# Ledger of designs, part 10: VHH binders against Uncharacterized protein YOR385W

Target 1, 290 residues: Uncharacterized protein YOR385W, of Saccharomyces cerevisiae (q08909)
Amino acid sequence: MRGFSGQPLSDDDNYRIEKTQRNTIPERLHFSRERNMPIASIFGTRGYFVFSSEQSYDKFKQTNFNISTLDADGVGVPLFHIVQSYNVIGKITRSSPDFYIYKYVLQGVQDPPLYSDCKVICQDKVFRLCKILYCEIYAHQGFFETKYDFFYPSKTQPVKKYQIIKQSNMRDLYSTLDGMRFRWHVKFYSDHFRLMFLDEDRLNYSNSNQKERQKPDQGKSKAPDFVIGHYTRTFSDILPRSTSKCSNLIIGEHSKPDSLGITTVPDLTQEFACQGALIHYLLHIERERK

## First folded at step 1 (VHH)

Design s11 (framework vhh_sonelokimab_d1)
Fold by ESMFold2-Fast, scan of step 1:
Structure s11 (fold): chain B 290 residues (1-290), chain A 124 residues (1-124)
Amino acid sequence: as target 1 above (290 residues)
Amino acid sequence: DVQLVESGGGLVQPGGSLRLSCAASGLTFSSYAVGWFRQAPGKEREFIGAISWSGGRTYYAVSEKGRFTISRDNSKNTLYLQMNSLRPEDTAVYYCAAVEYGSSYLDTSRYDYWGQGTLVTVSS
């Protein structure tokens, strides 16, 4: 089966979170809810779009960017747009990004532009929807691993950078955000990635005075995985459409926001959405090479 | 072919300092937690400390935390151990090692790659 449905954080995953002693896990990862963020294509437009919610995606399907009134929380517009670069010379010299991630931002029409590279998409009497270059991704193929450098150029903020690392013999992707280590885990026969928090201090389950401890030669044992999200592919309709949902990104949330628009997405969730967008694009590239 | 090569060992007087280096080839440190261990003559190997692959976390044997500092330079694929206020009981062969993230870094049997060691002698 080529089609995949979105998978929510299960009750079993929430139970495992409880079982893994939440007091040893950073508070910003103690989630009580989940956010579904569709990844979709637009006919005639390169790349993929990440939406802040199913509600936002549904509204966008009906209007595209032809909106008479912008929602104050940014419901009905994309959150991110990821595009692959085809600049061959820049790739040879390693001077140009392999992927661009653009971010949609909402600002008051009376306010000065927040970003020098703001492209106005649409506006009403109160708000302006702008598209900015948010992140550049540089892929470095090595013998043992591929590194994906996420570079956040900004003239008003210090440059932010982190890496996603994939070992050559595995499909899993590893990253560090805000001093926390994460893994996107996938089985070799599946396109379902589970986003997991990894604790470097993970203890062997059998390290207990009451139970027989694992022998050293039994291999490395793991503490229970702390799952905070999912990437799942959706069956694409083959009928011609202006927009088509390709996959879902599901990330844990601390609380339910009053609105599911682009202004309501937590910073950490935005970073995972950028990672999920890359995962989606890498899967697309793999399929194109068949 | 994976190699970890320690350097910077030698003879130092009590109260002195040394900086050890560990260079990797055929392996990238950015994908591994890496640590330092030592083995004194006639003793078992003991953990000194480890640093996460991101550099965001450091772990020390309680007895060493005030005197030894671990750091890494992923751009040079190199791990460092700064040793201060050295004592005769610090005399040992010092090893660097790399372990898959999420494994017990205190368990020497869990480390995948080991260097050949560098001798540190603390005497007057």
Scores: ipSAE 0.000, ipTM 0.093, lowest interface PAE 21.2, mean pLDDT 73

Design s12 (framework vhh_sonelokimab_d1)
Fold by ESMFold2-Fast, scan of step 1:
Structure s12 (fold): chain B 290 residues (1-290), chain A 123 residues (1-123)
Amino acid sequence: as target 1 above (290 residues)
Amino acid sequence: DVQLVESGGGLVQPGGSLRLSCAASGRTFSEYAVGWFRQAPGKEREFIGAISGSGGSTYYAVSEKGRFTISRDNSKNTLYLQMNSLRPEDTAVYYCAAGRGYTLYSRDEYDYWGQGTLVTVSS
């Protein structure tokens, strides 16, 4: 007998979900499963870590980076590490990055380096775990909105970038990735953000449009709101105190991965995880400033 | 607040059909997305399908697609699960649940649960 309460939903629960209304939704978002990605803090280390799965987080929680053998799929190591820049104190808009997101990459010790900026964290006889600068986030605070520029110096040719927009009087965050528009929607009484795909009609509005209902016609309301992920806050683990789970990201996936390590995370899921890491950090900063 | 009570379970032969009902108390039923889950003996609870508050959007687990249909009648505060072409593997306790939003993959999205109704598929 297993109870429903007291244990988080694991990646092994294997929900197979099929969406019946596909006409207005890109194929890249036709998800049949979900991935649960914990966000945690490490005692004595600034910032937050995003894990590829609950299984990976549980293994890391027990071993830390004190690992004698690296898993071939990267189970038991973080996926991302987000750190706030020291230069953000008192002013949000600066020419230097406000946040750094580092990515953990697993590679064979006999293979050439995947990236020139790869810092070796640990190594066994077969694999090395490297940490690379994956994304720089620049915050530009205006009177009506704050814009977050995501810049990916080591990811693309040419360098990839996009923007998240948050209105100053609202908590929702808007972004556009590969022509697809997304909204992280949250209610005033909650820190539960729902990641939503916005239909083609919503792409005609600015990313800051808070008055969307003043413009849309009745016919556009027949398109369903499509939720593709969640950010939720959780209680920190009491034991061990060296790592504390702070929140969860749940992102839809197209198929079941062969493993739950860092090598199995789809590119689009990685982008949403970076956005979720920023959301977590912004909530932390808001709490500390009050 | 919403209370949910399942009914319509029972013994049915393979290839048969059953319609399960979930009666909700409370005037806010139409504000909730609702779903069906099942738990077979010795197994964890698994997702079957969900329907939005308006009934305009439905989601199904891939393994059940084409055999099961979820619907709701907000005027009667009732959720339904139509089950066709039943197999011995469909034997389980069936639960209805009410929650937030359009994507209800996660059991964590459901705030209110019924007590369950037993469906046995056997010859």
Scores: ipSAE 0.005, ipTM 0.188, lowest interface PAE 11.4, mean pLDDT 73

Design s13 (framework vhh_sonelokimab_d1)
Fold by ESMFold2-Fast, scan of step 1:
Structure s13 (fold): chain B 290 residues (1-290), chain A 123 residues (1-123)
Amino acid sequence: as target 1 above (290 residues)
Amino acid sequence: DVQLVESGGGLVQPGGSLRLSCAASGFTFSSYDVGWFRQAPGKEREFIGAISSSGGSTYYAVSEKGRFTISRDNSKNTLYLQMNSLRPEDTAVYYCAALSQYYSDYAGEMDYWGQGTLVTVSS
């Protein structure tokens, strides 16, 4: 039952990503398949976990939610862990983020350390599983809009910032990554978000060698928004002690990897997973208030 | 240390005009929605108008009837309120405020307030 307007959505409608390739769509968004990334809560642990695949989540569940064996591709371990901050003084002084996103990283035991701040989760004779602080999210709740600032604080990664913007009168969220504009679109009274690539103004994305700005050709219709992913809720997480898959994130993939562990996730997909984790947390906060 | 300092208040005759300024320091002004409020003696604080962080959107209280215009200059970290056709009823202490900076349980919760500037409309 995934239809808050009283109309249930089919599984196909809930999970289909456009596979149509168009000349106006950037090549990096030409997808031939989908990655399903479960979002789950774990008993006794705050926040939510994002898994790199259904396969990875199923293997983790089979180990009774304990990470005891390490796979070379990182199957059976979480990809991300998002946690809300309750540091009241830090929020008042603007010195503390509102959300932390931790990333699980698989490293060879014999390799030099990639991160000085790595928390070792488990280790075998070949691999070490580390948990690092990947992203800090600062929320600025304004009169007209709410902005979510994403910072990457890792010393071995380039520092990068982008924003998610939500207008106060709407549920949709907007972001720009690598010059591409995206929208998480949700229909009235639904928790099904569609991740869409947005066409840019043709004056900004000049596919022509025009020297002067001109009005668009009136006879050529604008290309529609291109759907590249979905966020859907699978279970209610009403109880604070719930230990189950709560939602599912579906993102387009260019090619099918042989394995769907944490080492196989493309960079752009990782960013969408972080955005999806925030969406899940915001919906949880909203639902708990009702 | 976050600070908002209002200026430009004073005595003005009915029908006159004043421009108030609010100088911001100690925070990234361009990242905040900001607004103007006033409080007359013995009255509750009243909202006047707000302007988005970029300056692209403005919202006014209906009671102002187009007499007041809010604007900002992010290069100068300054917020302005242009007040025209002033009436004795506009006599109040005028405050600027930075409007909510974090996701909170209270929509529209105020982060910072200035100390106010007195506007007196009288002969």
Scores: ipSAE 0.000, ipTM 0.181, lowest interface PAE 19.4, mean pLDDT 73

Design s14 (framework vhh_sonelokimab_d1)
Fold by ESMFold2-Fast, scan of step 1:
Parts: structure tokens; sequence; C-alpha cells
Structure s14 (fold): chain B 290 residues (1-290), chain A 123 residues (1-123)
């Protein structure tokens, strides 16, 4: 059963959600549906790709970037591409990001580029598919926590800064977006992360002159949590393929568009997809170290 | 806390170049994202560009990209703006601004501001 609007998704942790506090949840999180967003690898290409839907992922597997016609909603192309930086000198001098997230953008062929750093991937007679640098992630390891700073180099993007915090002896990740607090909760032995909204009576960031940085809840809060998404690892692609699905992001939606291409993804969902892409990459790095 | 002082403004001919400096005093400059803004007489203050705390990432207003370059030297607590191919419409008071942590193109998100330095582009 798929349930939002204060109800948990069908999962073993659903008993943790308090159903009577629906009116304390921001309207933008009152979801009626869900979006499945596959994370996949492409043979011979570094990093991982996030797709806007299973429909889009399935179409991409057949066509790759060898597309004769681009869909108006961007079905059949990736949404994001996350790549780890191997610039050792840049990391030592703190002058280079640890991860780059690229975003795929559709525009008309007759229109000037929306972004100055737009790389044309493919085009048909009507549309041009461009790849832009969307987000740079800087990891700062401290004694008791690691901070992941998300920076947005394009001025036309609505979300331009935030931070994810992880305590050194915990696997949970905490973030604040638009004054809303979120937790990616995972059990010690699992790779299943549950994205939860943290409903706390705390000062929000509606005032631009907030000088104090809000410290994250260390997973001992008694405030109600609402599951609004999941990150799950998948093994559906067992045989070697040109494109292999590695995991899924499942995020709540207000409505279901007629098409689930890259142009149909809400801004908040795009930010959760970026966070989920980082989670996927961090799990990959942990496995490669062991 | 951080205090900012701009310098290097002056009169320059069209097509010329100028380098502005912003000297920071205070303990935490290396932890700040710093940016440049300008304000022409009778106009709103506008974003020019910003540089991350490490200097590894730079962000520019689309209209200014290619003519202006931002850099920083954290060992000298100084931010720079290199301005090339200057035009009369670049005449403005140039301000540096600092904010802990994150990049922003909106002036209202910067808590620390310099007093400004005047750049006049005229023949």
Amino acid sequence: as target 1 above (290 residues)
Amino acid sequence: DVQLVESGGGLVQPGGSLRLSCAASGRTFSSYVVGWFRQAPGKEREFIGAISWSGGSTYYAVSEKGRFTISRDNSKNTLYLQMNSLRPEDTAVYYCAAEPGYYSEYLHEYDYWGQGTLVTVSS
C-alpha cells in the first residue's frame, strides 16, 4: 500500500509514524502518490545516474544517448549524473569538490543556452539535451561528525545551498531544506534508508539573518517522524549489461504527471535525488574499502 | 566575526582593466563564502559573483561571466575581483560581502558588508 499525507509507505518501519499529527506537516509534504527513481551505472562511464522514473530508465536502456527524437517531457534520458573527484591535490588543498552532480536539461534548438556551461549531449530537430554542472559536494571530516556541503554554481537554480551532517559513529544523515528538517534513517545492518520529515517546534529559517547554525537531532528525538521517501539497493540486474540498475529512490508526490520525464520532477524531489545519489556513492565507497 | 574593507577603485578608461581587493579582518574569514556586488547611482545593488571558502568554486552573474574573475588568498585574508574590458555602464560602487558557509546570489543573505569602493569608467 502506498500512503502519504502523514501515513508511512509500505515498509517494516511504518509503525513509527504518528497518524494524528497531519496538520503539523507542511502542505508541500502532503503527498498522495510516489515516484520511483532508479539509480544505475553505465558500462565504461564513471559514477552513477539518477533517472526521473522507471519509465524513463526503461526507455534509456533501449536507446542510450543514440536518440533520433527527444521526448518533450524528457522521458528516456537521465536526470542526474554523480561523479567522485579523483583530484588528490585539490582535495589536500581543499580547492576541489569531493563529488560533482551534473543535471540534464531540455531546451528548444532555436533558443540560446539556458546555462553558460551547457554541454550538448544530443539533439533532434526540435529539442537539445544539455548537461550542466548542477551541484558540487564538499566533505569535511571532523572529530565527531562529517559535513557534506552542497553548493550550486548556477544562479538560475532555486536551491543554492545546504548541508548534510553525519555523526561519526552513526549512519543516519541529517539535512535542513527551506526550514524543514529531514533525516535519512538506516538500521545498523541495512542499506535501506528511510527519508523522514522531523516535526519539531523549532525556529525556522524564514528570517534571513539567522546567525546560529541549527545542530542536527542525533536520532534521540521524540518528535513525530513521517516517512516521505526511501533509498533501497536492488539486485534486479544480475547479468552484465550496458546499463545496470543498482538502487531505487522512492519519493512522495502531490500529483502524477501524464509523463514522468526529467521536466516533470519537482524541485524538492530533485534535491532529495541529489542526497540519495550521495548516499548511493558513499555506500559504494564503503564496500570498495572492505 | 569578520570586517571587510574594499580598495583599488578609481578612474579607468573604457576597455581598461582594474583589480579590486577586499581585506578581511577577523578570526573566521577562511570559513566564509565571499562575494562581490555593485550599485550604480539610482539603481539597485546587484550580484557580480562569489567564491567558496576554499577558493575551489566560483559563481558569476551570467551577464558578467568572462569579463570578471574572482579569487581569494586565505593566507592574506584577501578577496580579489579582476575586471577586464570595462565599459561606462560598469561605473558603480563595488562592495564585498561575506556569509558563513554557503554561496548566495541574493544580497539579503549576506550579514557582513564592506563600505564600498568607487569605480568610474570614463574617457
Scores: ipSAE 0.000, ipTM 0.106, lowest interface PAE 18.8, mean pLDDT 73

Design s15 (framework vhh_sonelokimab_d1)
Fold by ESMFold2-Fast, scan of step 1:
Structure s15 (fold): chain B 290 residues (1-290), chain A 123 residues (1-123)
Amino acid sequence: as target 1 above (290 residues)
Amino acid sequence: DVQLVESGGGLVQPGGSLRLSCAASGFTFSSYGVGWFRQAPGKEREFIGAISGSGGRTYYAVSEKGRFTISRDNSKNTLYLQMNSLRPEDTAVYYCAAHTYIEYSGPDYFDYWGQGTLVTVSS
């Protein structure tokens, strides 16, 4: 009742793939577990933070970056920090990114420093916590679609990681990672995005609002879409804290992680976390304009 | 200084086996993910597999199903690649790589590279 996000998780979580479906789904997406990754704001700091787990978030909100001893697996620190660029001239000329994603990483104090513009956040006798520029996002608004290009930071050559495409008449977001096609699907009046794997033959018509999705296959059996993650918004905390949870990202995992810290997040999960962070920021921008 | 030195490459007949080694120095080897890549003439560098710092997790490219096994010996600061049932298309320079920070999060996050060791599979 009267909840701002208004949409709870459905009973139909498709994290466990049926044996008959395993031959059509890539092995990397055969998930038996899930990872909960809170997205939060920090008072006085621009942007949003993605945490590797609920446990890591709970530990962080007690200490913030005032940490005397760093956990070896990075429990209790953020995974990512997304910030919107406000360089107006750079946005007009399209010469600067629209968003920056920073990643928190651990190093041994005896190991050579990272050869990037890394910032040392804190250090103990064994580890240092560093913040590196991980991804730059460029938004290209077209007449029929908006494209979000994800780049590796580079001083010499921009290396595009992948692209997110949003059609102007829909809220859904599409991407391709390592030859696999994905869709973040959302209903018109909902802020609950379901991350789905799309088979190679499903084309632009894989939308729950399109009857064409149910048309018979002309000569090939099409694999069903599988939900492999969720993005959901939460209500702000009633009691003010230095950190406030804004949304939650849930991504499928192949196995139980040895730790819930920043050092144990799979590569595909990290990319979905970056996409989820962008989704959160885009929803925030929409709310500010109203 | 971070150094990675591959060894064990050579000429092998189809169906044969090879074990590659990578000696690591200049960083806390047991804390970092390390992996193997290969590059055949005229092709892009291809990820083969990686192993977490503790050795508790292994990651393999989908194309290298069951023929290759990655392992490490942290007491020797050494990474290994066991290659079985070798085919002519496995002919490539094999590179050892170390992850840029304490984790393994994917094949795109390696900044420290060895010089490579040539593996030739022919009769």
Scores: ipSAE 0.012, ipTM 0.367, lowest interface PAE 8.0, mean pLDDT 76

Design s16 (framework vhh_sonelokimab_d1)
Fold by ESMFold2-Fast, scan of step 1:
Structure s16 (fold): chain B 290 residues (1-290), chain A 119 residues (1-119)
Amino acid sequence: as target 1 above (290 residues)
Amino acid sequence: DVQLVESGGGLVQPGGSLRLSCAASGRTFSSYAVGWFRQAPGKEREFIGAISGSGGSTYYAVSEKGRFTISRDNSKNTLYLQMNSLRPEDTAVYYCAAGLEWSTYEDYWGQGTLVTVSS
């Protein structure tokens, strides 16, 4: 939780947007608030959990999944769970995803099941907490780039798909969602990723090659960066914890929700949270190797 | 859940042949993709080859293609590795592994069988 979109994170970082340039940015990205989404590990459980808010994470730490009463808005439960597949044979045959993302959903106990593959995690008299497979990620490593394909299940349509592209000689990740182009930008000495919208007028300035060719003057002679989110790592706890916060996602938001539970997360924010979860896992894998 | 037991390892002279077997117990064997790996002392575990549940597709490591052949007999719940033209560098513990292609967990592994290639 060091900073948020549109705010400077340090004296040498300037990610403010100029007011005159807001008119070139899609209205869907005119955020006035931020959502802090912790990423945490649970001792003895593989993978990482993304929470809808700091409040939700703080409540979860007290109970884990030993919950006697579920909040109507889903405060106190995780939003997503990302797990790396260790199915070596499935990866060799190209039939198994590299990562699975599960989503937690609330259902009324009196309502018919929305998902036939729903795993019930816990239940009270009013609600049940279900875990469903939300996204499968396939990694394809080539000579010049690595592509991460995101497949989203749909009950009424073919599986939605988009991809993240990483150049082999760079750490930045690129994606396109709903015709909008995005970049997770990171410096080679940092694990702080800034989620940026790529505007056509600013594309020549925001491209990493062109930005690197410019004078290093902290944006004084450059177009201002339009930052809509951040991924930042946190320090590990000194003592082992049953639940440990590992990193934080900060994503822009249009308005104050009535609650910060899993039922109040905008669709676009959920997509960025899935991308941020992958970023976290990729950093973990690199650290484990060297 | 599935349990795997390898057999057929032993001492063989350079240029010789061995056939390794892996017997599976548990769920329907044809539901699993299965493969062979090896590990020499002080080295990482190395992939050799894999075969799909139906037996319709096979996959080999580039360095082993042509000398090793993987096959399966679903009626006997058994996986085989035919090893020809063996070299001293093939000395290792050989492991079989089974995986459900949709699984989010690690593959099931056997305890291994030692193959020694020496004169």
Scores: ipSAE 0.005, ipTM 0.483, lowest interface PAE 10.0, mean pLDDT 76

Design s17 (framework vhh_sonelokimab_d1)
Fold by ESMFold2-Fast, scan of step 1:
Structure s17 (fold): chain B 290 residues (1-290), chain A 121 residues (1-121)
Amino acid sequence: as target 1 above (290 residues)
Amino acid sequence: DVQLVESGGGLVQPGGSLRLSCAASGRTFSRYAVGWFRQAPGKEREFIGAISWSGGSTYYAVSEKGRFTISRDNSKNTLYLQMNSLRPEDTAVYYCAADKFGSLYSEYDYWGQGTLVTVSS
């Protein structure tokens, strides 16, 4: 058996799995630790940045890419940068993405180039930090739901895509990754989203047809949802100058990594970070309209 | 469930054009995002492009943008690929595929049997 999280959390927010629940929860989600991933804005730069750890964010605040040496594990640089598209023609024709997610990649200067469209952000004698287009998000608003298509074009591997689905009368977001069903659940009057694994029998999945919708409470299985992460709004800097922490992602981990840089983030955690970045941007857009 | 059948493949000269069709069975086609893939002899299967369930958004592989156009007709349960300015390196078996809403991002749920396109003089 795997151990439980070392951080005290409420019963709704822990990574502990009861013995009877372990049989219905994939082993890939049996977490014993948490990763805290700040989301921050940079003065004069559009969009929001996701950091691989608090440690990485703290180091970045001192340098703002003005780095004389790059850490071998990528501590002190952002993991992702999400930017809203302002292409008016592309939005009218629905041919351009609504959001771009860029990923930061650390590469040795002696290594062959992995990406021909890599933008070099900074370089020392050993490493270069590259920024690549990682994901394009297309938003489709329907009468009963909004769908967010995550599209991952790549020159070196098969294209990937999946959707986040939000019903118009609810704030919750639903997705499927690697055959596993997930829900970002938010309570009334709160900007605290809980990332939950949904048992196979408790699928809340919808399309644009109201008759084909499924509600969480209409699931046949009574197995409880398992919380694997959180999105919370927070503001660590009272008087921000150049970099301001806006929110925090907390995602389950199998073990504590030796380093908290960009090279140590598990693939599934990276996907949840992209979803959390979208959630942050959507909350920002909602607040601007109020 | 959906079944997919490709058609329209054949021999075409370099610089020519070809339109592929993919016919879907069942009423669920309009709910799926669908796309085109190809596989050349001795190579891995390659993504060409995809179209959203409504037809409102299209996505293309970087190398294919501008020469290939994806469209769909949900009233006829049909997906199309318009291929222009064809080159010998476009020779491949072309597959259509359907992905359920909220499904895996790494794979497609339903695949056709493929249609052969040969670009040669």
Scores: ipSAE 0.000, ipTM 0.123, lowest interface PAE 17.3, mean pLDDT 72

Design s18 (framework vhh_sonelokimab_d1)
Fold by ESMFold2-Fast, scan of step 1:
Structure s18 (fold): chain B 290 residues (1-290), chain A 122 residues (1-122)
Amino acid sequence: as target 1 above (290 residues)
Amino acid sequence: DVQLVESGGGLVQPGGSLRLSCAASGFTFSSYAVGWFRQAPGKEREFIGAISSSGGSTYYAVSEKGRFTISRDNSKNTLYLQMNSLRPEDTAVYYCAAEYTRGFWDSEYDYWGQGTLVTVSS
């Protein structure tokens, strides 16, 4: 592991930025803490679960929803559940998603439903835990790239969509969120992805011509890489036959609440978590093909 | 108003050759990478090859390299697939496709043709 929950990552991966970079890096990426978000499998359930923190994952392993009350911050429940679709005809016709991401949402029992399509998982006297379809991912095998379209249904909070793009000869993934460009960078021999912010110089280099766009790493950049997160694999911890931690997603954070449940995850972190969940699933599929 | 129209398909004997064309209209063809896919009965759609917007780069599926050649003519808004040494297993509906790429982060606009049937049989 290259870091601890609520602690800075190692010197090679810290969220520190140089003085000159502070003027070019957006304020919302000036992180001082990190959030560790385990990705785990559950025995007998398809797909993978992303947890909002190590604390939440540990509590889930102990209770497995067998609790008399729900935590006010949503500690002890998953944040996301990603599942691969096996509809062959829908994939051929592009009519069905390749992946579904479900989100767990905590709300007051007396409050009106936040989502019309909420599936109630459990309820105590104060809170109900709901599961909603949050994001649909469509994968398109392109000519010199593969693209992943993230669609957020209109029945959830304000509609959004964006793409992750992967070059055909590289494992790196590129995305744009709120006008900011990001790259998940990985070495050919490694399963450690570094999430980096891309400045305009890097963007202009990659767009200079088609061949250069496919080999962005061959050029020079004026600014050092700015790392804001990591995806790393971990050893399986399948001692009890209910959950197994498979990997860890580490994302920069501005502040650390005392409780790191599902209600405490910033919107931008949720988006990176969805991307990280896809990366985990793609690595699983690659390993199955070997 | 965006349209891709394949032509040149038909019946060919094993060992024969065939040239497929894909005529593009309703968009700036020279700005798109374009390529060929095929789908045989009961099988998934298979990638064959692609050519960059300028024509300066080509990419082929390993199984097709050497027998098939992709080319384009931006002045005619046309994509081509030259197919040599055809085999019965090359029997499929062949599709052309155009993929709009605006850098690495905002690729949009996938366009597909309706397909042209190629039958390799005696």
Scores: ipSAE 0.000, ipTM 0.249, lowest interface PAE 13.2, mean pLDDT 74

Design z01 (framework vhh_ozoralizumab_d1)
Fold by ESMFold2-Fast, scan of step 1:
Structure z01 (fold): chain B 290 residues (1-290), chain A 119 residues (1-119)
Amino acid sequence: as target 1 above (290 residues)
Amino acid sequence: EVQLVESGGGLVQPGGSLRLSCAASGFTFSSYAMYWVRQAPGKGLEWVSEISGSGGSTKYPDSVKGRFTISRDNAKNTLYLQMNSLRPEDTAVYYCAKDLYGSWEFDYRGQGTLVTVSS
């Protein structure tokens, strides 16, 4: 079947943006390359898997569900696994997450576990692949907006938190990471989301701020939206497959790493991958309803 | 420890029928969806059928739809696959699976049971 087309980031676009807006866009977002991260389903499990690269996904397919040797950079294993909670009672009482995101971590067999909840998935003579609970997502449905709380449990350090906010009458999603504001923008009739940096000092997500008189509104100078990533859907083969690629998440990169395994993914890219995984799951739930 | 033991495979003629069984232990069987998957000689793993924990929902690919029926007996912790109108292309090792990825022991499928459809 026909797949949905997308607009991947290009080196030319990133270079062009850097030249014209170098003083207003954080250096962390000046990307010269793109990372393509497939999102796939596996017939024997619930949820979806995010891969660190097309290369990693292709190698994983070749294992046919039998990962017996581990690459030093983590090529050929998933990066994240997102699964929807079916704990109806926990959802009613608000005591359990709506979604779990697990992260795959590669460690030397002789090294102590980095995490006390490290579950060993497979092990060779040099490395072990562990699965850890990375993020819990809580959805709070309101009359005017839905908030998705990303909660990163930690057993030793302060808990990391942030929110994705969606206005009830729109499909766009808004978030703030490290003081930077982002928007996943989509047209009402499309499943192509563009991840954009928002460079205004203050944006009003849903409400008019008729509060207090501001300095006269001079120069409605709006920088063009700075696109740093994409989420695009694809159609799987007509026949059911053991592993089916469902969508692509494309995020900007500063440079091309020597390897595209799970150990080479920048922290900010990991957070966008978690957001993209949620977007994919929400679209799936919408389609299952009709 | 999760254990799955498949049985019921054998040699059968085209057009024949066969029933596979999977005995499950080490987990709360009724709480998990279960799967039948197969691997034909020289080919990759193929999904064959899916059943919800309660048994209220089943799914099949077009290649076996109308010919195969998945069922379960939660009181006996047993999964079944009724195969009718068998074809030579159904020749494969059949595996019972709980959660092929995301499990804490990577792959919960058992040893498998061989089904050969030949004259």
Scores: ipSAE 0.000, ipTM 0.230, lowest interface PAE 12.1, mean pLDDT 74

